# VH-VL binders against C2 domain-containing protein 3 (C2CD3), part 5

Target 1, 169 residues: C2 domain-containing protein 3 (C2CD3), of Homo sapiens (Human) (q4ac94r1171to1339)
Amino acid sequence: SSGLLDVGLRYRRSPRTAEGVLAARTVSISVQIIRACGLQAAAKALAEREPALQFSATVGVNASVTTHLSFLPQGEQRRTHPVACSFCPEFSHHVEFTCNLVTQHCSGEACFLAELLEFAEVIFAVYHENTKSASDIISIESCKEYLLGVVKVPTKELLIKRSGITGWY

## First folded at step 18 (VH-VL)

Design x1 (from w6 with light chain S32N)
Fold by ESMFold2, look of step 19:
Structure x1 (fold): chain C 169 residues (1-169), chain A 121 residues (1-121), chain B 111 residues (1-111)
Amino acid sequence: as target 1 above (169 residues)
Amino acid sequence: QVQLVQSGGGLVQPGGSLRLSCAASGFTFSYYWMSWVRQAPGKGLEWVSGINSGGETHYGDSVKGRFTISRDNAKNTVYLQLNSLRAEDTAMYYCAKGSWRYLYSGYFDYWGQGTLVTVSS
Amino acid sequence: DIQLTQSPSSVSVSVGERVTIDCKSSQSVLYNSNNYLNWYQQKPGQAPQLLIYYASTRESGVPDRFSGSGSGTDFTLTISSLQAEDAAVYYCQQWYSTPYTFGQGTKLEIK
C-alpha cells in the first residue's frame, strides 16, 4: 500500500564569506517536509506481518520521516520528530544539506554539482515509532520503528526551476 | 545471538556459475541491509555487493553485470549468484550484516564464517 | 572510488609495546563532523571483526587498548600495550560512498 508526502525542495547558493573576495564554493539544498496523508493503508498492510502494529493501524501511527540526498554519505540522513497517533501528520520540518559546487568523482576527475543533481534523488522514508511505557521496556525483542513507505524525488528539475520543487508524492 | 551461516561454495571452471547462500538468525533479518565481501587468497578485503530491506541492489565495479544479490525474507537468507566466473573471482566470500535498519548499511557489525569459491581449469 | 593506503604493511613487536597503524584516504571521508572510516581485525582463519567505527568509536566488547584517531584523509589505529591475542591483520574501511573500500591490510606479528 501507499500514502502521500507533501514536500518542497529548493536550491540556494551559500552566502558569501565575510571576506567577499571569492565566489561561494558551497550550495545549500533545502528540504521541507510538510505533512503526510493516507498512512492507514500502509500501516494496515504492515500489520498483516507485524501483529504488534494492529492497534496502531486502527487508531493512528506515530509517524516520523527521514530525508537523505543520494550522493551524500548515508549517515547524513535527517529525521523529523514523531507526530503522535495520526494517519495525516503535519511535520513542518526544514533541513539543509550543504554541497560543494565541485567535488572529486571516479578516476579523480572534478565533478560539478549540476552533474550530480542530474541523476540524484532526495529520499524520504516514513516510519512508525512505537511508544514505550515503563512496563514495555522489559520487552527485549520489541522493534522501536517500522518502515511505512519510501518516496524518492529526482533533483534534476532544480537545474531549471528557480522556485524549486513542491508537491505531493 | 546473531548468526550468519554460509553455504554454496566449491570448485568451478571459468565461465561457470555458482550460488552462495547466507542464512541469518538472531535478528529481524527483513529489516537489515546485507552485504557480500570477498578476500582472494593472500589478499585484502573487497566489498562485492549489498541489498537493502526493500530489495535495492548495489554492486562493486569488478562484478557488476556478472553477479546478482537477492534475498528471501521468508527464509531469512541472502544469496549471491556468481555468473561468468573468472580465475580472479577465486576468493573466500563473506556475508556481512549492516548495523542500520531498512535503507542503509551503516558499518558491518556481524560476519559469516566464509565460503570458499575456487575458479580453476 | 576512494582508495585507502595503510602503513606499515607488516610489523613485528613485543607484548606490552605500543603499535600504530596508519590509513591514508585518496579523498576526504569527512562530512559535517563525521568521519566515515572503520577499522576491522582479522585473526588467522577467521572472519573480520569490527573494532572501531566513525574513526574513533569502539564497538562494544573491544578492549580499551584499541583507539582510533584522525580526520579527513589521515587516520591512525593505536594499540596501547599489545597483547598476544592481538596478532592479526588490521584493515581500515571507508563507507563514505559506494563502492565501499578497504585498505590493503597491516599484518601484526608477535616477536
Scores: ipSAE 0.638, ipTM 0.827, lowest interface PAE 1.4, mean pLDDT 86
Fold by OpenDDE, look of step 18:
Structure x1 (fold): chain C 169 residues (1-169), chain A 121 residues (1-121), chain B 111 residues (1-111)
Amino acid sequence: as target 1 above (169 residues)
Amino acid sequence: QVQLVQSGGGLVQPGGSLRLSCAASGFTFSYYWMSWVRQAPGKGLEWVSGINSGGETHYGDSVKGRFTISRDNAKNTVYLQLNSLRAEDTAMYYCAKGSWRYLYSGYFDYWGQGTLVTVSS
Amino acid sequence: DIQLTQSPSSVSVSVGERVTIDCKSSQSVLYNSNNYLNWYQQKPGQAPQLLIYYASTRESGVPDRFSGSGSGTDFTLTISSLQAEDAAVYYCQQWYSTPYTFGQGTKLEIK
């Protein structure tokens, strides 16, 4: 009951620059976060445990979406700007992850990006930010983020579909 | 000034439970990734668990299913519930603050003073 | 899981001497020019303290004699001129992925 997220994933070759070798060894995975819907149910569920969310569960949540590629460092997670007071936020955000075609282990063993993508996933997490936290940065007690839902999209289809992966999840 | 003050711990029998607390001050607690790291007597450091600002939790393999990390932002406190304790869980447990807000931060710029957990028959 | 191996496990060095501690990871912890590796110092009876993050960035308040280098899978902590107060155990730590992992530690003693 956490709602749905409309996303797009595309596999793009990095343009070769005159520097040649490095550009040829990387690709870009483009992630488009378009919109979400049905976030009220998730907010209401949370509001049962968190009275501070009762108002937001009624009028709208301040939603942001984090994006993580499963085989990349967690520190490379990206976040959209928040969309205020909506259960159907439209983000229209674009994120790109640069990926090496080949990664090398200390043992000398090489791992190809295709191998990673076969088992990897893009993880989206939708958060609500309390309005008090946005207006009152000084108040530690009023600043909370609430996880509304998580979406995981397998990347294996990027290896097959040139058009990428699109749809509601 | 950033401070992390720990409490809890003590002596417990195998199979028992303990709850550790870490009270934070001097920074906007709710923004930051918090972790627990333990150190067995005379041994090295082991990351145990972490929790981000959104409440997402992560665990080391050795403690999955037995330990639970949580946080109370109103109290500026992070907790570690230790269940089904084993002898190998005997260690000094440290709470640690991540350096960056919101996002995962795997380097710890501030540490608690530690609390000793001893699991023995 | 990413395994970190430090070398040496222990070392005894005189004051004023140069010390190097190595850390090797089982896989690369490098992404987009950032190495997800940190160094900590732990003195006896104390909690660990952050020395270096992102392999080479010195934490505020850390003396200039401490430096970090390396990339990918091979990293080094260097103390250019050892001081008596530097006696401690040093740990490398990766946060490329969970679970975060530490090296086994290097005990540095002063001769």
Scores: ipSAE 0.424, ipTM 0.825, lowest interface PAE 1.2, mean pLDDT 90

Design x4 (from w5 with heavy chain S30D)
Fold by OpenDDE, fold request of step 20:
Structure x4 (fold): chain C 169 residues (1-169), chain A 121 residues (1-121), chain B 111 residues (1-111)
Amino acid sequence: as target 1 above (169 residues)
Amino acid sequence: QVQLVQSGGGLVQPGGSLRLSCAASGFTFDNYWMSWVRQAPGKGLEWVSGINSGGETHYGDSVKGRFTISRDNAKNTVYLQLNSLRAEDTAMYYCAKGSWRYLYSGYFDYWGQGTLVTVSS
Amino acid sequence: DIQLTQSPSSVSVSVGERVTIDCKSSQSVLYNSNNYLNWYQQKPGQAPQLLIYYASTRESGVPDRFSGSGSGTDFTLTISSLQAEDAAVYYCQQWYSTPYTFGQGTKLEIK
């Protein structure tokens, strides 16, 4: 992993009314993806094995960030919009993960969200989209993306800090 | 079209080692989670291991410490190194493509043809 | 680990008849209206093939006679009118969390 990512995490205790019957038992983890820096080093490193990245490693990467809460299903990962041609992209992206206050362990026992957050983390992955690798304009999945770095932020501090977690990682 | 072509496997004695290969084509291999799933003779499917686009590896409990999953993106190939093999490791081994990009698998939308591993004294 | 239990383990059905296969999860695989449960078909001597994902969405190329239903912990695969080529073992699979797990399988035979 190369570069740094500026992020913010907040714990929202207020349930969402739109979630129906389970709204009273649901909270949100708010994730803010603010900006990244130092992505050129990562791009250059990748360019050593991927000649197609030589140009982007010089002029700028098309960066996007995926985010996932570790105890949620993998399919719930979210992605920012890409920021074009920058080694220091500003995303200004906000995403919320809905969490149940009480869930079930595989053993069938009840598990409180606080217990999960004690050992959980938010996982960020920074990607570069290479437009030259696009073979089909119909599906974005046909375009090759390159992983620039991964950041993991522990969520345990959300239990004690009402202001949330902020900083560069 | 998406293709997963497997190779390796065979007959090995207990305690032996084998290396399985799965060559991928028809999609951007580097961006997808790859898994190995095995099936003992006459039995059901068992997820064995997975590796995401970042190189992070995951294993079933039954193979932890003995099996190693890896990938060579330059060759569009995923590998499974099987060490310290046991009789209960005898199975058809399938490589499977995850449906999701980035760090996570999704459902398995494509499968290899399978490679038979037989562990017997 | 999340355990999946299928029922029945085996069934023999005539062509044209309706078939239902159940899959029960030891814990809910539902999150945000998405059920992280898939169905696979494995014909004799072949690799598994994806039939249904997210509990109810048919994979491209899968005949309309196949359908998935259910939510949370209880799921059902239905074949509305069984065809001879549907003889296979069917597996449910969860990807809610690692390790990924499969049901024990349901062997469907044609009478």
Scores: ipSAE 0.541, ipTM 0.860, lowest interface PAE 1.0, mean pLDDT 91
Fold by OpenDDE, look of step 19:
Structure x4 (fold): chain C 169 residues (1-169), chain A 121 residues (1-121), chain B 111 residues (1-111)
Amino acid sequence: as target 1 above (169 residues)
Amino acid sequence: QVQLVQSGGGLVQPGGSLRLSCAASGFTFDNYWMSWVRQAPGKGLEWVSGINSGGETHYGDSVKGRFTISRDNAKNTVYLQLNSLRAEDTAMYYCAKGSWRYLYSGYFDYWGQGTLVTVSS
Amino acid sequence: DIQLTQSPSSVSVSVGERVTIDCKSSQSVLYNSNNYLNWYQQKPGQAPQLLIYYASTRESGVPDRFSGSGSGTDFTLTISSLQAEDAAVYYCQQWYSTPYTFGQGTKLEIK
């Protein structure tokens, strides 16, 4: 794979406030998207198939990162703001996902978050926004976005490490 | 205007194979999750398969190991390869566009016209 | 898999009357105040069409007489004043998790 993404994942217990039953049954998974590097190789690879990316592959990409937890609904993905014209963008982005300690399994049985985290992953997708691309007829956004790469980080270490998961992926 | 035009399908014997195609236009195809949904004659809808912009594939349990979804972004086309066909695979197959951009499908805001697949001896 | 059960399976109603179709989920499809449930209309010989998404948001171009309500595991599609062209099969669908699943459908006939 081309490029690396520096991320941090932390498991945070929601403070039990007297007012919210929800606080007692939820935790927050904090995701930090710090920076990426080596995106030029990915851009060049795409440019071989998409001539519209040739310029960006040379001067820099407008990168944004989507984040999704595999056990959450797909519609809950979050996206960073784009960092313009860089192959090594610094995002310094933080997002928190509220997770229930207990959820319902497909069978109707209770499933604990720990069980989910053992097999779950955080999925990061790095996109380039091409401002010169044709608009999507059904989209409010006029720019076409290209997927530069995907990173998947297993969450199982969150069960063991209080300090969370950090590093380049 | 968003359009999904399907082709392929037809009559095939059990154990046979077919390839379905869905040509998309009117939107940035490569940014969306595409899916196949089928409907047996006189029956309800069943989600069959999906493929996101990253090429990751997902399948219903009934078709795992037999069906393969793929996409050609250069041609704005999504495919469904149907192998080891069974009588219970007989259905109208629809391609559907996910409303959500990027890696995940969302709800289906546009549908193809459908392609009939009949598996019979 | 998340199972969706619709009720009734079929219903015949006169023009101008109110119609309600229920959809029950085997597990909650609610997360962060979003209900990952959609409604589709399929007219005879046609592909399905999206009516409602996120349980209560009407798709563009859908008449105001169509509305969705409910949360968690119980959802309802309502047609406030049935029109002749509303004869169709209606499906609920969840996209909370894969595999995506549909209800068995409700056939709405016009008297």
Scores: ipSAE 0.625, ipTM 0.870, lowest interface PAE 0.9, mean pLDDT 90
Fold by OpenDDE, fold request of step 20:
Structure x4 (fold): chain C 169 residues (1-169), chain A 121 residues (1-121), chain B 111 residues (1-111)
Amino acid sequence: as target 1 above (169 residues)
Amino acid sequence: QVQLVQSGGGLVQPGGSLRLSCAASGFTFDNYWMSWVRQAPGKGLEWVSGINSGGETHYGDSVKGRFTISRDNAKNTVYLQLNSLRAEDTAMYYCAKGSWRYLYSGYFDYWGQGTLVTVSS
Amino acid sequence: DIQLTQSPSSVSVSVGERVTIDCKSSQSVLYNSNNYLNWYQQKPGQAPQLLIYYASTRESGVPDRFSGSGSGTDFTLTISSLQAEDAAVYYCQQWYSTPYTFGQGTKLEIK
């Protein structure tokens, strides 16, 4: 199965403080999640293995997208609000990540953000939330979510275009 | 209640193979990262491998190319295939659940009871 | 890889006494005010159990006498008043990046 995730990447320099030039050198990377298409195919494919998805694969999925920068800690993940009952949801969501212009490798050598971005990826995961299985609104962990697909977009690529590389299954 | 029940392991000769299993219950297994952590006798903990909800696998350097982690979501089970076993692979192997949903592990909030793997001629 | 070094490697302390275990990382595990460092307790013959995550947050069910502190590269696990059941090996662990790594462990014995 295949689909399309429209994304964008913006950079803005964070204000410098008087505490130190280097220490205050940060960049805010804004990841834009615009829309996803082709989610029905993904849902149908999953429905073959997950009968509980048969209905959603027909009428629409409740889609949300997680995003993460590959060079940041794994805990730094953001998620869009879910868009209900759609195979082509429009999110219009912006996620910002604060990044240091200079980081330190394990070797002790300094690495510039530009170097990281040359080899970095923005990782997106599209999920369907089955609201019918939600027994407790208070506990998000009680809700079963289904991974519709993963998209890994090189940050270098996002500087050139807004189209991501899709990985639906 | 979250439970991780391990099986497999045992005594094997160098160069041999084993498969470990960890059956999970009490949580939405499909949404969580699962890991294997091992502990050589009288030694500390070593992260061995991990697999996220997307099926992406990660390995420690010491086991790359020899061990394979996999998962069967239909069975709520994570596996560790141990090939080309060496004496230094002798350890108690623990299955561990990641605390985070989605694609990443988080901290290990639940652990299996452990499975002993002994590699000896 | 991020290396974690604990100190001391072993310690013997009397019941009721304060115990501190240090963990130093080869690089910072701090990002956006979150420290990606956890503490585990492993009692003899048992699997490890989570004590502290994000450097200072106690896992549910963990007694109040356990606390975590520190940031960046230097972390400390503190037991304010040692109990007999606290005899165990304690490990710090980072999940800032893969591969995940553990400290070498600190064996805490009751004097």
Scores: ipSAE 0.506, ipTM 0.853, lowest interface PAE 1.0, mean pLDDT 89
Fold by ESMFold2, look of step 18:
Formats: sequence, structure tokens, C-alpha cells
Structure x4 (fold): chain C 169 residues (1-169), chain A 121 residues (1-121), chain B 111 residues (1-111)
Amino acid sequence: as target 1 above (169 residues)
Amino acid sequence: QVQLVQSGGGLVQPGGSLRLSCAASGFTFDNYWMSWVRQAPGKGLEWVSGINSGGETHYGDSVKGRFTISRDNAKNTVYLQLNSLRAEDTAMYYCAKGSWRYLYSGYFDYWGQGTLVTVSS
Amino acid sequence: DIQLTQSPSSVSVSVGERVTIDCKSSQSVLYNSNNYLNWYQQKPGQAPQLLIYYASTRESGVPDRFSGSGSGTDFTLTISSLQAEDAAVYYCQQWYSTPYTFGQGTKLEIK
């Protein structure tokens, strides 16, 4: 992919206290989606196959980002609001994924969160939302989304880094 | 309307190979996760493999290492290459469209008509 | 892998009666109030068709007599006021994680 995404990951204590017959302890994986840059190159590459993107590739894309933890269901992706007409959007978006410290894996064995994090990733997908207004009123066209790029950040460093992970990817 | 038209089945000997095809129409094929699901005669459904819009592949344990899913977005076609076939691979193979776009499968909202693969000597 | 077990394995009932089909998962398919479980109907000689997704949401065009319920590990498909056309095999399917898995199926016959 082209471009870079500035993100942060960290553990966060979850205020979960079980009472009665069920006791469970959870933590949150905090994901921050701060900003992106260099999106014009990605938009121009897509515009070679998608003529509808040619204007946006010259003036700016309407960027949004989805994020997902690899061991959680895909339907639990989260999404930023779009930032209009920019190749260097600032999202300043915060997402929390609640995770159990101990889970039963597919084999039926108990599995600790640390074991999952060793091989897991946080996946970010950057989209352009083609939300044309006024000029496409002649025919009713569906608003389209175009995938600009994908970034994957391994979570294994959370096992070592006390303050979390931050940086460009 | 969404259509998934399958081909490429047939009779093959154990250890042999086949390639199944699924030609799609009625939706923007490039954007969707595609899966293969099989059903042995008289048995239930088994998810076999999936491929997202970006070409990342996923496999069920029983076929991992032997089967390869691929896609050709120019032809609106998803393929399943079946290698090292065993008698247990005898089944009706269905192509299925994921309901979600790009990286994610969602649930399977449209299915092909099925292609029979028979592995016997 | 997440194993799904359906019960009963088969059932024979009369038109107009209520039928329930259960699906039990070897581990929870619930996250953030979302249950990653679907129900499919497969009539003889046909491909499966989606009935219910997210445990309880009916797919467009599916009659109101089909409903899904349950959470976590225990799920139920209910067919109220059974019709002759409902004779089929019904499958639950989890999409919490790959490999996606199906229950073994429940054959529904009309008396």
C-alpha cells in the first residue's frame, strides 16, 4: 500500500468485577487512530482502475479507517467518521476492544490473552467514501467506498512495552 | 440479479487434481469475500475456504495444504484448486458470496448451484 | 475450532404446528451483544439459503414464521405455523472465527 497511518495501542484496565456464581476479569485493548498521510499516491493508483476516483485523487479523498483485532469476530470492526477532502487527514479516534484474560479456545483448552496477543494483529483499513453531491442527482447511484490501503500492527509488543505502542505504519 | 455459475467438477482418481470455477455476475465482484462450502453425499455442510477482496486466503483444517483458493477479478471468477484428492473429498462443492465487502466475509447471502466432485478408483 | 451440535437430528410434524431446533456451540460466539450465529435452510437438491443472521435477524424475504433466539452457546430456530414448503434440512453456522463451522443439520419432515 502507499501512505502511512499514525496509530497507538495499549492495555487498559477494565473495571470488571464479577459477583455471584460468575467471575470474569477483562482488560481493554485501546486503539487510537490518530492520522494518516501520503494518501494521494494510493488514490492515484486506484484511479488508474476506477475512473470515478480521478477527481478525488487530485483534490483530496474522504478518508475513513476501520479497525479490528484479529482474534475477535470480523463484525466487531470499528470505524472512524470520514474526514473530507484531504490527503493527510486527522482522525483523533479512540476505540476499545474488551478482551477476556482467559478464554476457551476452539480445541476446548483454556487460552490466556497473552497467548493470543503473541500472534495477533490490529488490522486497519483505509477507505475513500465517494459521497458525490448535487452533480450525481440525474441518476440515483449508490455511494461507493474504495479501499485505499491496509495496515497490520502486531500486538506482541504489548506483552513487553508497559506504556503501549505508538507510531507510523 | 446476483448469479454464481459453477463449473469444473467431475470424476477423478485418488491423488488427482481438479480446478473448480465460479463465475459471478450481478454485483461488484472485486469488492467481496468469496467462499467454498462442500457437502459430502448424505452429509452436512463444511466450509472449505475463503478469499477476501485483497487476495488473502483462508482454509478449513481438512483441506489446508492441499487446496488453493484464488480469484481473477478481471474475469469475475473465483477458483478452487483441489490437489492430492482423497475419497473423503467427494462432495458437492458450493461457491458462496460473503455479505460484506473488502476484508470481511460476513454471512453467506448468495450461493452457486453446486459442482459435484467424485474421487474414486 | 468451534463445534456446533444441533438437536433434534430429525423431526416430523404437521402443517400449522410449531417447531424448534436447537444449536449448541462448544464455546461462546457472543461479543459486544452480537451473536455470530446464522441459520440456513436447504431444500432437497438445492443450495443452502440464508434465513437468520446474528442469531435473530431475519434475512430479507424470509417469512415472519421463522425466528431465531438465544445467546452465547445456546441458540434456537423457531418455525411457527409450519408450512408444507418448509420441509428441508436446517443448519446453524458460526462465523465468529475461521474456520467457519456448521451444525450437523436437522431434517424437518411434514407428516
Scores: ipSAE 0.556, ipTM 0.811, lowest interface PAE 1.9, mean pLDDT 85

